# VH-VL binders against q9nrl2r1430to1533, part 25

Target 1, 104 residues: q9nrl2r1430to1533
Amino acid sequence: GGVHELSAFEQLVVELVRHDDSWPFLKLVSKIQVPDYYDIIKKPIALNIIREKVNKCEYKLASEFIDDIELMFSNCFEYNPRNTSEAKAGTRLQAFFHIQAQKL

## First folded at step 2 (VH-VL)

Design n36 (framework fv_nezutatug)
Fold by ESMFold2-Fast, scan of step 2:
Structure n36 (fold): chain C 104 residues (1-104), chain A 120 residues (1-120), chain B 107 residues (1-107)
Amino acid sequence: as target 1 above (104 residues)
Amino acid sequence: QVQLQESGPGLVKPSQTLSLTCTVSGGSISSGDYWHWIRQHPGKGLEWIGSIYYTGSTDYNPSLKSLVTISADTSKNQFSLKLSSVTAADTAVYYCARDHLYSGKTYDYWGQGTTVTVSS
Amino acid sequence: DIQMTQSPSSVSASVGDRVTITCKASQGIGNYVAWYQQKPGKAPEPLIYAASSLQSGVPSRFSGSGSGTDFTLTISSLQPEDFATYYCQQYYSYPLTFGQGTKLEIK
C-alpha cells in the first residue's frame, strides 16, 4: 500500500496516456464540439483529471483509482454507439488497462 | 495465499433470516477489493447476490429487493450475508468471492461454498 | 438487467477435439466478459477476463474472443480435466449477470 501504490498509479496513468487508443480519453469532452454529451454523462472524467488526482495523492486505495478509470470507460460506452471509433478505442484501451491493473 | 471460508447454518425454516459469514485469511478485506456473495440453486446457474467494500458501501441485486443485507467486520476480517424472509426458493449453495472486476481480474478467489436448505 | 445467453446448453466431445462455446449479451458490454469453469461439487474457477485475457495459471489451450454482444470461449485441444460446466459473466453494469452455463461432457 501507501507510497508504493501511488508510484504504481503514476506508472499506469503514464502507460495509458502513451497508448495509441488514449485519444478519446486525454481530456474532457468539449461542450462546443459535442453539445449533448453533458446531458447524457452525469459524472464526466478523463485521464488528465485522474493524473492530477494521482499527483495530489487523492487516491488512498487502488480501488478508488480503478473506479475512476472504469468510470471513464463506462462513460465512453454509454455515450458512444458500439460501432464508433471512440467505442473501439475504448474497448482496446480498457483491455490494456485490465492487464496493467494486475500490478495493483 | 488468500483463502475464503463460508460458515453458517445448513438448515433454515421458511420466513426466518439466513445468516452466513465469510472469513478471509492470507489477505485483508481492507485491501481495496470488493467482496461478493453469489449463490447457485440446485441444478441451475450462478446468481449474484451483492457486494461490499470494506467501508460499508454495498450493492445488491434488485431482484432480492430489500431482503438482503451485507456487512463487514474488519477487526475479524469477515463479511456477512443476511437474507430475510426466506422461502424454499432460497435453497442453494452460497459462495463468497473476491472481486478484481474493475482491475480486469474476475472473481479470483472463491470460498468452497456452503449448502443452505430452506424447509420446515 | 443485462441478460447473458450461452449456446449450446450442453456439448458432447472427445479428448483432442476443438470446442467452442458462445455467449451473447442483450446489449453492448464492450469487453467486460469473464469465463469460469466449474467441476461437480466445486466452486467456479476463473479462466478468462476482459473477454480475451487468460487468467494466470490457466492452460494456453483456453482462449476467449469477441466484443460488444458476441463472445466465444474456445478450447483448442480438449483434455480429460476440461469436462466441466462453463459460465460467462458480464461485469459491465450492476446487477452482475451470468450465462445459464454450458455443460461439456464426454461422448
Scores: ipSAE 0.000, ipTM 0.554, lowest interface PAE 15.6, mean pLDDT 85

Design n37 (framework fv_nezutatug)
Fold by ESMFold2-Fast, scan of step 2:
Structure n37 (fold): chain C 104 residues (1-104), chain A 122 residues (1-122), chain B 107 residues (1-107)
Amino acid sequence: as target 1 above (104 residues)
Amino acid sequence: QVQLQESGPGLVKPSQTLSLTCTVSGGSISSGDYWHWIRQHPGKGLEWIGSIYYTGSTDYNPSLKSLVTISADTSKNQFSLKLSSVTAADTAVYYCARSGEYTRLYGPFDYWGQGTTVTVSS
Amino acid sequence: DIQMTQSPSSVSASVGDRVTITCKASQGIGNYVAWYQQKPGKAPEPLIYAASSLQSGVPSRFSGSGSGTDFTLTISSLQPEDFATYYCQQYYSYPLTFGQGTKLEIK
């Protein structure tokens, strides 16, 4: 994708990182601390990985960027029951993402 | 070694706001851990009040949610509890506690303050 | 809300005894259970997390087991310093909830 798309992806991922509800998503879940996570979640991802992919120009289409963000939220809701702090943070951050993604 | 210390008034009048502060030492409140308030009524068990992540994200016990505010002051390495419209039923020992960075959920609690006794009485 | 029901409410035991206390959740909570020890006038101290994992520094005579709805804390050979009140806690779902406590008394 173009320079405009790269700038938009970078702005959006920075806004997600700065959001109060980003804490479950900043880095990959630790296999050592949460060993059952990788038995359940087969395609792990986090904001630090997505941001690095943006910086390396690995997203050719806006849909690819959106797919990675949605995978991150999907993983959250698959692993974490609805009433957990992680799931609640994910719900609020995903709603924020959907509003911002309308600009893409 | 992480240490937590509660402070605040030991006596509060009914209908007033209870205000407590937890001071953290030996670790940073900004370290990616969750910080909690828990209370224990005289001769009874433990009740979770709520939690905060240092960015301001909070979760409250639904039984108390309209009455509780938890806030964090990273410059002082402190977090605080305000409980409004207190009654005699709010008489308890109040604890602050931490849950570790790498837990999936905000429990279990790995460090606790010593507790502070609050009596609600006219 | 998930209710945690602890039994017994109190137990009298002697040094060297094997003591078991139980905790039942009102719904399935996986292994998201912690156990705490509280001595008179002191804050609770963590013993067990993830139903069966010993907290660092806790003596090996303490063990936890269970999954789903039924959980147990066992002290294999009771020591004088173990006379205290014990609490279970679920951290599966908001709000976080505790059992009512089990008071372990010297016989």
Scores: ipSAE 0.007, ipTM 0.623, lowest interface PAE 10.4, mean pLDDT 86

Design n38 (framework fv_nezutatug)
Fold by ESMFold2-Fast, scan of step 2:
Structure n38 (fold): chain C 104 residues (1-104), chain A 123 residues (1-123), chain B 107 residues (1-107)
Amino acid sequence: as target 1 above (104 residues)
Amino acid sequence: QVQLQESGPGLVKPSQTLSLTCTVSGGSISSGDYWHWIRQHPGKGLEWIGSIYYTGSTDYNPSLKSLVTISADTSKNQFSLKLSSVTAADTAVYYCARHPYDSGKWSEYFQHWGQGTTVTVSS
Amino acid sequence: DIQMTQSPSSVSASVGDRVTITCKASQGIGNYVAWYQQKPGKAPEPLIYAASSLQSGVPSRFSGSGSGTDFTLTISSLQPEDFATYYCQQYYSYPLTFGQGTKLEIK
């Protein structure tokens, strides 16, 4: 563990952030733009929060990091109807994540 | 279609509670929109006071949080502002405004405004 | 709280001029910026949302641009009815905050 795992997590977060389909996931959903989001989604998370947790050494195992990324996608699919641009972006980004996560 | 109209006393004495009401027509305050209060001091810019959502959830400007209450009366299609312990600094034009909700997307922010009501705090 | 700073505080321009008003946020706010026009004695009227999207019914001579911290409102060919005070507003986070306003005088 430790340094090697954190470096791998940082690399993967950077790849996710740079992906064309990351736009729904870069920051926490705005309560102003999407006011009912926090009534529906009880564990909000975004790539900027996950990156902060990586930098603060809060992930001790790859499974904890993977769980937070998967939570981000599950929140997307719970809130957004399947025909939305958000849900479609989430589907593509999740597939990309599953391929990259094999390197963890 | 949606129209907002402020009402309340034009003069309020220092230390009293200012009460303003916004009456909405052409739409329902229960429809999932955000409803806001904004004020403008004489010769100055705009200051956001707070908002209410149809669920009764409220958000207040932290600078005013201990003094502000916003509530809704769905039977009258109205929402109201109460400012406690007013001073001369609360002299302003008070506006109510609507932010329409569009699920999963943002839309025009303050799409509709009331005409404003002038409040003077004086003895 | 996010501070919104407008520049200039006032500007005088002639009909037909291009006028640019700037707005700076104290932190990155993406494109969550609206612009309003206010005429004396009247409520503000929305012009732009999402930094660059023109509000329904607003003339095409108005445009917005910017992202992150620096935003601009441009009037490409000033008309007499454009005399007003202009305000930017961030809606990235609560509390909502406005710029201090820019007064446009047509001479």
Scores: ipSAE 0.000, ipTM 0.566, lowest interface PAE 15.2, mean pLDDT 85

Design n39 (framework fv_nezutatug)
Fold by ESMFold2-Fast, scan of step 2:
Structure n39 (fold): chain C 104 residues (1-104), chain A 124 residues (1-124), chain B 107 residues (1-107)
Amino acid sequence: as target 1 above (104 residues)
Amino acid sequence: QVQLQESGPGLVKPSQTLSLTCTVSGGSISSGDYWHWIRQHPGKGLEWIGSIYYTGSTDYNPSLKSLVTISADTSKNQFSLKLSSVTAADTAVYYCARETGLYRGDSYYYMDVWGQGTTVTVSS
Amino acid sequence: DIQMTQSPSSVSASVGDRVTITCKASQGIGNYVAWYQQKPGKAPEPLIYAASSLQSGVPSRFSGSGSGTDFTLTISSLQPEDFATYYCQQYYSYPLTFGQGTKLEIK
């Protein structure tokens, strides 16, 4: 917790949202477009939800913030075959996140 | 044309760490491809060990995850395998390989370039 | 983990024969299957990717087919240089898994 950590979370989420590979992660997956998604993924999350949690000061520890980001990537790799554009974007964005998260 | 070459000790004692290096020539390790380690026990089939993307992101076979570390050195155009606490069961030919796609969006990634393999024997 | 099971484990054939090797996945994997040829003392070489796409430089007598769980590698007219061990591989999900191999032997 604290002002310094909150600022760091907000900055990192903004960097993730602005990344070229963020497109699969910006919003929750649509049930209409992907009807079986929620049968497979039991803890859905997306960057818009994580950013809302940051803005409402719901993360008390850096580990809680990191866990939510990692859950987002884990869901991507669980649902999407490894050769899909979604999985490839997820792999690149996750690597970027790991580099940036060293600042937390 | 991209070529891969494995190097490392041919003999390792039980309980020690096996260290192998794959040198990439004719192309860059930071080109956006994935780099793999595969092994083959004498007279048996192929076993995937793990892979690395040049930024350091790794995937490991869960059966080996507690023992395996893969790393990349972009300045040397190399990636390396460390396998800790080896036993006679780790005696195998070790291969490095590249995984690349044909086209973005509709790409299918498979291992298109392989090294010649290096034989590792674990014995006293 | 996705298990890949090849059949047969070995096959004996003569030059000019049509040879078929099958590979079964323990779950649906679309067309995310590659086939490799390995000659004694050599590294595996890719033959087929995406279940049916021929690798550049591979002779047209090799073909692949299948989708979902059942896949086939066919050699339409066996040549002397084709006597080798053949492996299927899924790249649908990690960990990557190979079939146990099929040894193609001279009859």
Scores: ipSAE 0.006, ipTM 0.590, lowest interface PAE 12.6, mean pLDDT 86

Design n4 (framework fv_nezutatug)
Fold by ESMFold2-Fast, scan of step 2:
Structure n4 (fold): chain C 104 residues (1-104), chain A 123 residues (1-123), chain B 107 residues (1-107)
Amino acid sequence: as target 1 above (104 residues)
Amino acid sequence: QVQLQESGPGLVKPSQTLSLTCTVSGYSISSGYYWHWIRQHPGKGLEWIGSIYHSGSTDYNPSLKSLVTISADTSKNQFSLKLSSVTAADTAVYYCARGEYYDSRGLTYFDYWGQGTTVTVSS
Amino acid sequence: DIQMTQSPSSVSASVGDRVTITCKASQGISSWVAWYQQKPGKAPEPLIYAASSLQSGVPSRFSGSGSGTDFTLTISSLQPEDFATYYCQQANSFPLTFGQGTKLEIK
């Protein structure tokens, strides 16, 4: 059974989720685990939320989808110092995203 | 906020069809996620039965050999399990659960569970 | 099917101990492992997803690690409320499969 066909946005989200460097981006940052995160980051987002928006057909333009993915990376780099494992994962995943997004 | 509750007969006779329903509150089934049935045999581990996406797409454990059917009724915010030709081996606690996506294929972990309903298969 | 094998099958430990439970997949599953805690008479509750991500509301004494075929759940300082059975689960391919469980008894 499963999903027979995936939209272009769904395929790209699947590729991002399956990437080794997706671990900081799978779900929203926990306020309990990282109490100051929401003091710094005003528009939190994660791959699970973007996936829900794709499934609900909330992206009318490819640019809107790309903007949400870029917001996710921007939040990562704003909160996490450059030398952290999170920032390094974000840098590699963002580069992968830019290559894949050329299909859109 | 999100709650799942199983319902159905606690006793089923051998060779009959087991029918269970999961009622979801605090979230609309048609808004996403995969919705799963999982069972636990007495004193044993967990066995995944199958899942449904609100579009009607289903995945079943091949070990159940076409004995299982999962369906969804979005108007009632429910999804249901039918397991045909039951035997004593189907005696278990049955859970419904919500699957949080790893990807769009329905490969999930389970972030919310019902409390479980005990089903005994005996004459 | 991907078989998930847990060790040990049971362990008895004292409050304050570090407890380690392992889970081995019969084939590579990347990081697609979750861990659950089940207390007697209750439904399982998620602890860890994607091998190492802590579920919201779960105490920080729980941690997960691993990739590929070998995965570990660690409880850094055991508390009385941690008496439970622990399960790993893979989500790399269908059917979704669980480990056989590890029973943890607190002395």
Scores: ipSAE 0.000, ipTM 0.574, lowest interface PAE 16.1, mean pLDDT 86

Design n40 (framework fv_nezutatug)
Fold by ESMFold2-Fast, scan of step 2:
Formats: structure tokens, sequence, C-alpha cells
Structure n40 (fold): chain C 104 residues (1-104), chain A 123 residues (1-123), chain B 107 residues (1-107)
């Protein structure tokens, strides 16, 4: 084994966090700043929650990890109109994720 | 309109490093698109070499990973390919290209290509 | 790696003919397929993306179809400028891979 080797899921979530288009996804949406978000989105998730699940070894299969990432993008496109900066960032980050995820 | 232009030496000696640069004009390499190197051996099909995102994130063809380095220079609006320890098998036309990943779905076509630069590896 | 296999490797046709080129992926890739046209001495130009979507500016005689593993490029009425080499490409996963090419030649 390699010294200080990161898990494949940890490596991928770190890459997503470091991506310039990650800003809408880094943390859960603020209820104070966006009061109607949690009325519309019933399964909220963000990269910090996914990373915590990776660190606690809660993903048993790659498909479970992929499902949580896809839920995050699905929530973005459900809440945000297509012409928003959030939706555009989500489209680019999702494309990046799809290419990277094939390594899992 | 975005345009890509390859530049670099057309003749490289065996065992040396092949170095090519792609200059992006009419747009920014920081735009959120992925920038790629693709080559074509004489009389053969297309081979993907690797990609870069402007932040420095790279992916390489596993067949070339030990030999290839791609880098980006946002201040010059350029990205570059270095292929080490070249042999006659690396003789090819080298293209830089953009993968269209922006918008409401991942379209994935290489929508913009440079005109290609011929590299010959010989003594 | 996902292998993309084109058939035929070459085809001879006449102006006005309907031409079909097929591409088979070694595993399921959804609709993540693009098709390109390349003329001698020139860079490839995109024709189709997402298996069936026509690239802007491409003549309507070109069409793509398929999903999963089997994909087809069709030219409904061949024109003189269509004699070229055609490539399919998957963008489902890295490494990105191309078919070996189909050379469309004058009969």
Amino acid sequence: as target 1 above (104 residues)
Amino acid sequence: QVQLQESGPGLVKPSQTLSLTCTVSGGSISSGDYWHWIRQHPGKGLEWIGSIYYTGSTDYNPSLKSLVTISADTSKNQFSLKLSSVTAADTAVYYCARLDSYGYKFTGAFDIWGQGTTVTVSS
Amino acid sequence: DIQMTQSPSSVSASVGDRVTITCKASQGIGNYVAWYQQKPGKAPEPLIYAASSLQSGVPSRFSGSGSGTDFTLTISSLQPEDFATYYCQQYYSYPLTFGQGTKLEIK
C-alpha cells in the first residue's frame, strides 16, 4: 500500500471541492439567505456532507457515492433556473464529475 | 469565436522531449472548458493524449501517463504538452482541441480544433 | 478502456447514395458518442454529439442514432464534399477513445 494514500472517493470529492465551479455545492444552502429552498428540496446534500460520509466509511459501493453526488446536481437543477450562475456551474461540475467517476 | 493554434518544433531527435504549445484566442482557457491534446499517426486514426482544466487538473491516457505532462498558463492563455523520451513511434500530427462541456447538458464533442502541427521524430 | 469498433473500414459510394457507418462500443456508454469528418490534411470537424444531435452548421443530410453500445451515422444523399474519413468517439469515460475510422471513397 502507499503511505498516506487517499481513498478513491476521498480523492474525487477533493477534486470536486477544488474545482472553480464547486462554490454552489460546498455547504448546505442557508435557510436564512434562501428561505424557500427546504420547502422545494426534500433531500438536501452538499460536498461537505458527502466528504464526511466518505471519512466515516459510510459508502459501501461506488454507486452509493455516485448517487449522492448526482442527488446534489439534481437538487441544483430543480431549484435553480437554467439561466442562473448556479445552474451553469452545476452543469460544468457535473460534466467534470462524469468523466472522473469512470475511474471508480 | 474561439480559435486554437499549435506551435513548437517540427523535428525532434529520439530520446528528447517533444514540447508543443496551444494558444487560445477569442476566448479564455479559464472559461470552464476542458483543453485536450490528440494525435494522429501517419495513415492511422486518432489517439487521445490527455486533458487539462485551467486550474491544473489533468487526465492522461494510461498508455502514455509515465511520459506525458500537460500544463496551463492562464496569463498567456496557453496550454502545453511535453512528451518525454520520444521514439519514431511518436511521429504524428498533434492537435489541440476543446471538449464542449458547458451548458445545460454535457455535449462532449470536440467542437474546436487547432489546424494540427506535424512532428517528426528522427535522428 | 472502452473500445470503439467501426464498420466498415472503407466504403465506396456514388453521389446521391445513402451511406451508413456503424460504431460499436465494448460496453454501455449511454448516448455519449460524437461523430467527426476528416478530410486529407485537415483537422477533424464535429458532425454529431450525444449520439443523435446535429452540430451547428452541419447539413441535415447527416444524422446519428443509437444508444448503449450500437451507434450509426447516416448520410441520406451523398454529396461530392462528403468523401472523407469518418470517426466515432466515446466521451463516457477516460481515456477518451475513437473508432479506427471509415474511409468513404468514390465508387
Scores: ipSAE 0.005, ipTM 0.563, lowest interface PAE 15.2, mean pLDDT 85

Design n41 (framework fv_nezutatug)
Fold by ESMFold2-Fast, scan of step 2:
Structure n41 (fold): chain C 104 residues (1-104), chain A 121 residues (1-121), chain B 107 residues (1-107)
Amino acid sequence: as target 1 above (104 residues)
Amino acid sequence: QVQLQESGPGLVKPSQTLSLTCTVSGGSISSGDYWHWIRQHPGKGLEWIGSIYYTGSTDYNPSLKSLVTISADTSKNQFSLKLSSVTAADTAVYYCARGQEYYSRGTLDYWGQGTTVTVSS
Amino acid sequence: DIQMTQSPSSVSASVGDRVTITCKASQGIGNYVAWYQQKPGKAPEPLIYAASSLQSGVPSRFSGSGSGTDFTLTISSLQPEDFATYYCQQYYSYPLTFGQGTKLEIK
C-alpha cells in the first residue's frame, strides 16, 4: 500500500522535528550531561514523547497537544538562561510553532 | 458532501440497552476524524455522550462512562452507541456528528438529522 | 467540567436588528469555542469555530468574538431565517460542554 495522510498533529510534530532549532527538544535531557535538570523540571517532556502520544492517539483535543508543546517550551525557558543556545533555539522554534498551530 | 444518518428503535423499555447506529456517506470513518454521539432531552439543551476515533480509541462523558459503549465498523462505514440500563431520563433525540481533526477537533461540523428515543414501558 | 452559561435565555427582535448573544466559560478556554444554530425539529448547524472563524457557507452577518472566558455571537442585521436557538460549545477540555441555549424570537 500507499502512505496514509498524516494527521494534523503528526504533520506539525514532523515539521518541528525537521526544524533547525529542534535539537534541544528531540529527546529527554540527559541526567549525566545536566545533573540538576530533574531537580528543577518536574514535568519533563520532549518531541519524541509527544510524537509517541500522537501515534497512540492520546490527544483527544487540540488544546491537549498544544499544552504539551507549550510545556516543552516552558521547561526550556525555566531551566536555561536567556543567553543560552538552548533558550535561543526554543524562542525561534516556539515562534515557528505558533504560526503552524494556527492550523489546529 | 459528508452525510450522517441515525437508525435504531424509537422505543426502549426501562433497564434495557439502547442501541443506535450512525451510517456515514460522502466520506470515510477511516479518514482520521472523530465521530460523536450527542443527545437532546425534550425542551432542553445539548449533552455530549462520547466519541470514537477511527483506530477504535473512545472517550465518554464521565457522567455516563459506566453505561456507554461506542464502537465502529469501518467495513460498513458505521459507528454505534450502546447505552445500558436505560431509564426515563434517557428519553431524548440522539444525534451522531463528525468532529474534524485540526482546528475543528472537538467542534461538530456535520450532524445527522437525529432520531427520537422514548424510554417507556 | 467546564460550565458554559449563555445570556440571555431568550431575546425578541425584529428583522434588521443587531442581535448579540453572550457565552461565559467557568474557566479560561482560549479561543476553543464553537457556535451552533438550531431550528425547531432540525439538527444543530455549525456557525463559528475557534471563537471567531465562520464555517463555510455561513452568511457574513454572523460574527463571533472573545477569548478566555467571555464570548459573543453577533448577527449584524437579522433576517427572517435567523429566528432559531443558538448554542455555544467549548472544546478546550473533555467532556465537551454546551451552553443552555438562547432562543431568538420574533417580536
Scores: ipSAE 0.005, ipTM 0.570, lowest interface PAE 16.0, mean pLDDT 86

Design n42 (framework fv_nezutatug)
Fold by ESMFold2-Fast, scan of step 2:
Structure n42 (fold): chain C 104 residues (1-104), chain A 123 residues (1-123), chain B 107 residues (1-107)
Amino acid sequence: as target 1 above (104 residues)
Amino acid sequence: QVQLQESGPGLVKPSQTLSLTCTVSGGSISSGDYWHWIRQHPGKGLEWIGSIYYTGSTDYNPSLKSLVTISADTSKNQFSLKLSSVTAADTAVYYCARDIGSYKSYEGYFDYWGQGTTVTVSS
Amino acid sequence: DIQMTQSPSSVSASVGDRVTITCKASQGIGNYVAWYQQKPGKAPEPLIYAASSLQSGVPSRFSGSGSGTDFTLTISSLQPEDFATYYCQQYYSYPLTFGQGTKLEIK
């Protein structure tokens, strides 16, 4: 089943990247521009890191993949106040993810 | 592959504004990368001028006392440098460069450079 | 601002020699150091990032080491095309700063 599972993860990551609300999640937050981010967020992650892990076959279970995506959203909501454009984008993208993840 | 090309007047008069443009091909300036300007005075080392991020956020070298403005035109896939009130000390080769910004280990590291454009400040 | 100091300012060497160039930061910068090679009339070319990671396409004779404040670039066996000026750069914090350069000249 491993090849089929990797294709499913890649497809889902591609759908997330292509979503209009993916912009806060495409790359890691800048340590130079936002230095306090890494004092607050202890497990930083972004879609490019997750996609690389998929491509390198580092996810052994669907739950591990789902956990990394959920960590990404959790970090967003921990750092960004609810009224920010980042938090609003995260809320919409997370809802989209939950619908797509039902296929896993 | 990503390619950067600087363009602008090679001669600028003292007290005027220097305007340079960097045209990017093989990649998008809105892709989450940082885009930088660096200069090199004749016979000297490299000096970082400033950067722009896909969000429009800019950072400038404090030694230039905010005489620098960097802006981006995503529709043209270009970013530009304006340096106001130039003097002979601003004579240099000006480079634009990319830092991929995708990973912490790459943020601030210049993986692609333009060929450089020579600017002489003289009357 | 973080000051980057290179030593030596120049070095003369022969093809086949092992060459080391040192870079010292005025404060701790982790492993956020890059090295660039520049030939006369050309733009700098990236060599190393994260103190020790080799840029794709760069020959394996180049290596970097160090952390904190002391960093080294090593060329294990000089080739004719390696005679150039080498710059270290910190990217720990803005403003980004470069060392003054080390000129590697043929003996």
Scores: ipSAE 0.006, ipTM 0.617, lowest interface PAE 10.2, mean pLDDT 87

Design n43 (framework fv_nezutatug)
Fold by ESMFold2-Fast, scan of step 2:
Structure n43 (fold): chain C 104 residues (1-104), chain A 124 residues (1-124), chain B 107 residues (1-107)
Amino acid sequence: as target 1 above (104 residues)
Amino acid sequence: QVQLQESGPGLVKPSQTLSLTCTVSGGSISSGDYWHWIRQHPGKGLEWIGSIYYTGSTDYNPSLKSLVTISADTSKNQFSLKLSSVTAADTAVYYCARYETSGGRLYSDWFDPWGQGTTVTVSS
Amino acid sequence: DIQMTQSPSSVSASVGDRVTITCKASQGIGNYVAWYQQKPGKAPEPLIYAASSLQSGVPSRFSGSGSGTDFTLTISSLQPEDFATYYCQQYYSYPLTFGQGTKLEIK
């Protein structure tokens, strides 16, 4: 793989971060504000953590990168009821991701 | 409008238990906020001691966990700190503080308001 | 525990100066950083949360920036009431930790 895959992952993470619906996903959910979150969600993740992993060359395959992004959305839908602004943002951002991920 | 006020003895002898109370006015400790104790050693920085949620759930700084107990009394709108086996190293200004959220589960938080602070000296 | 290291420990400045204070986390903490101002004999007052968001009522001359491990507090045009000690704080994980403080003094 190499540097070209890393550049593609970085570009996609930047596009996700800049998207209007990224606000629920930019950073880890606060353990202080939402203590029950970490009782329900056992594998927390956010775009800042994924970007850090990209920069440290921790993704060996595109599938590993995609799995982390999908985990992020799965956590959103598991914790947040369907009618919440978080779940609606997640639905739109996931659709955007699926279109962009076709380039990987 | 929420205000916090610390109270307790200004002088404690080594090996005794320090007991401080924070009285909350202008709001309820049952409001869903977290209530914290923070201390500041003379001429030094801030050290987080621990927190309590109105349901009785507590978090303590691991460096103090064997020595610290925080409790809440919703009927008096107060929460309290007990620090056992004190030494001269526990001499500090002790603050109580509310941990306020900006408006949602995924948003930011911070300490506001703080009490005025109460000075505790540990000496024989 | 996440260690927060501030620099400088003290800075001397004049009214009207631009002052920069830095804070470094021992590991990545996203943007989970708050900044506080403390005047002698008083409790700390919040200035900034989420690394860059200004608290209501705080003058616009204060700004914060940074992400990950490196964070900065800037005062664009120092005023007499700004001479105080400044603290950064991470709220990424328990235990909550503060920097050691930066004392801003009159030159």
Scores: ipSAE 0.000, ipTM 0.557, lowest interface PAE 13.6, mean pLDDT 85

Design n5 (framework fv_nezutatug)
Fold by ESMFold2-Fast, scan of step 2:
Structure n5 (fold): chain C 104 residues (1-104), chain A 124 residues (1-124), chain B 107 residues (1-107)
Amino acid sequence: as target 1 above (104 residues)
Amino acid sequence: QVQLQESGPGLVKPSQTLSLTCTVSGYSISSGYYWHWIRQHPGKGLEWIGSIYHSGSTDYNPSLKSLVTISADTSKNQFSLKLSSVTAADTAVYYCARDTGYLRSGEYYGMDVWGQGTTVTVSS
Amino acid sequence: DIQMTQSPSSVSASVGDRVTITCKASQGISSWVAWYQQKPGKAPEPLIYAASSLQSGVPSRFSGSGSGTDFTLTISSLQPEDFATYYCQQANSFPLTFGQGTKLEIK
């Protein structure tokens, strides 16, 4: 919890958004364009939702913030076949996140 | 108007490296789209070679991965293909193409602009 | 790798005919199929993306349908300029793969 942790979460979300591999994660998947996504993924999340939760002070612990980011990657790997550009982007962005999260 | 133009040698000797360049005009390579190399053997269908994203991230056809390098030079608005250790089987028309790839809001890949193609013959 | 199989390999048809070409994926690919037209000595031209979305500038007689593993390209009233080879391509997984092509010939 606390103000210092919220500032760190905001900084990290901005770094993730700016990363070249963030494109699959910027906003929620469209139900109209990808209708089967929500049949498979029961807890959808994206960086814009996580950023909103940070802004509303909904994360009390660093572990809660980390759990939401990991859920985002887990959803990516569950829906997208292993050899897709989405899964590859997710793998690289997750590795970047793990390095940066060590500073939290 | 977006235009892609392939350039490179028309004839390459076996065991040498084939180098091709795609020059993009009317559009910036760094816009965040994928850029592809595709080839077509005489009288045959289309084969995807590989792609590059504006970040420099590359994806290669596994059948060619050890032989292929794709790179981009954003200052020249070009991307290039190197295919090492060529044989007569690499004789083909080589195309570059832009991918209309979208954010994960449900639109996906389609190659909406293609170069005219460049013919490469591998012969001694 | 996802294999794309087109049927038929060749179609003979007359101007004004309704023509359908099918494409089958070896695995589920949702709606991530594009269709291309190639005329002799020319680069492929895009027709359809995301299984059913028409590319800008493409005549409305072209349409695409399908989801999962089975996809269809339809030409509702064949015109002289439509005689060409047609390719499907899956955009779901790398490596990107094309069907073997369907040659549309004058009857």
Scores: ipSAE 0.000, ipTM 0.551, lowest interface PAE 13.6, mean pLDDT 84
ESMFold2-Fast, scan of step 21: ipSAE 0.000; ipTM 0.586

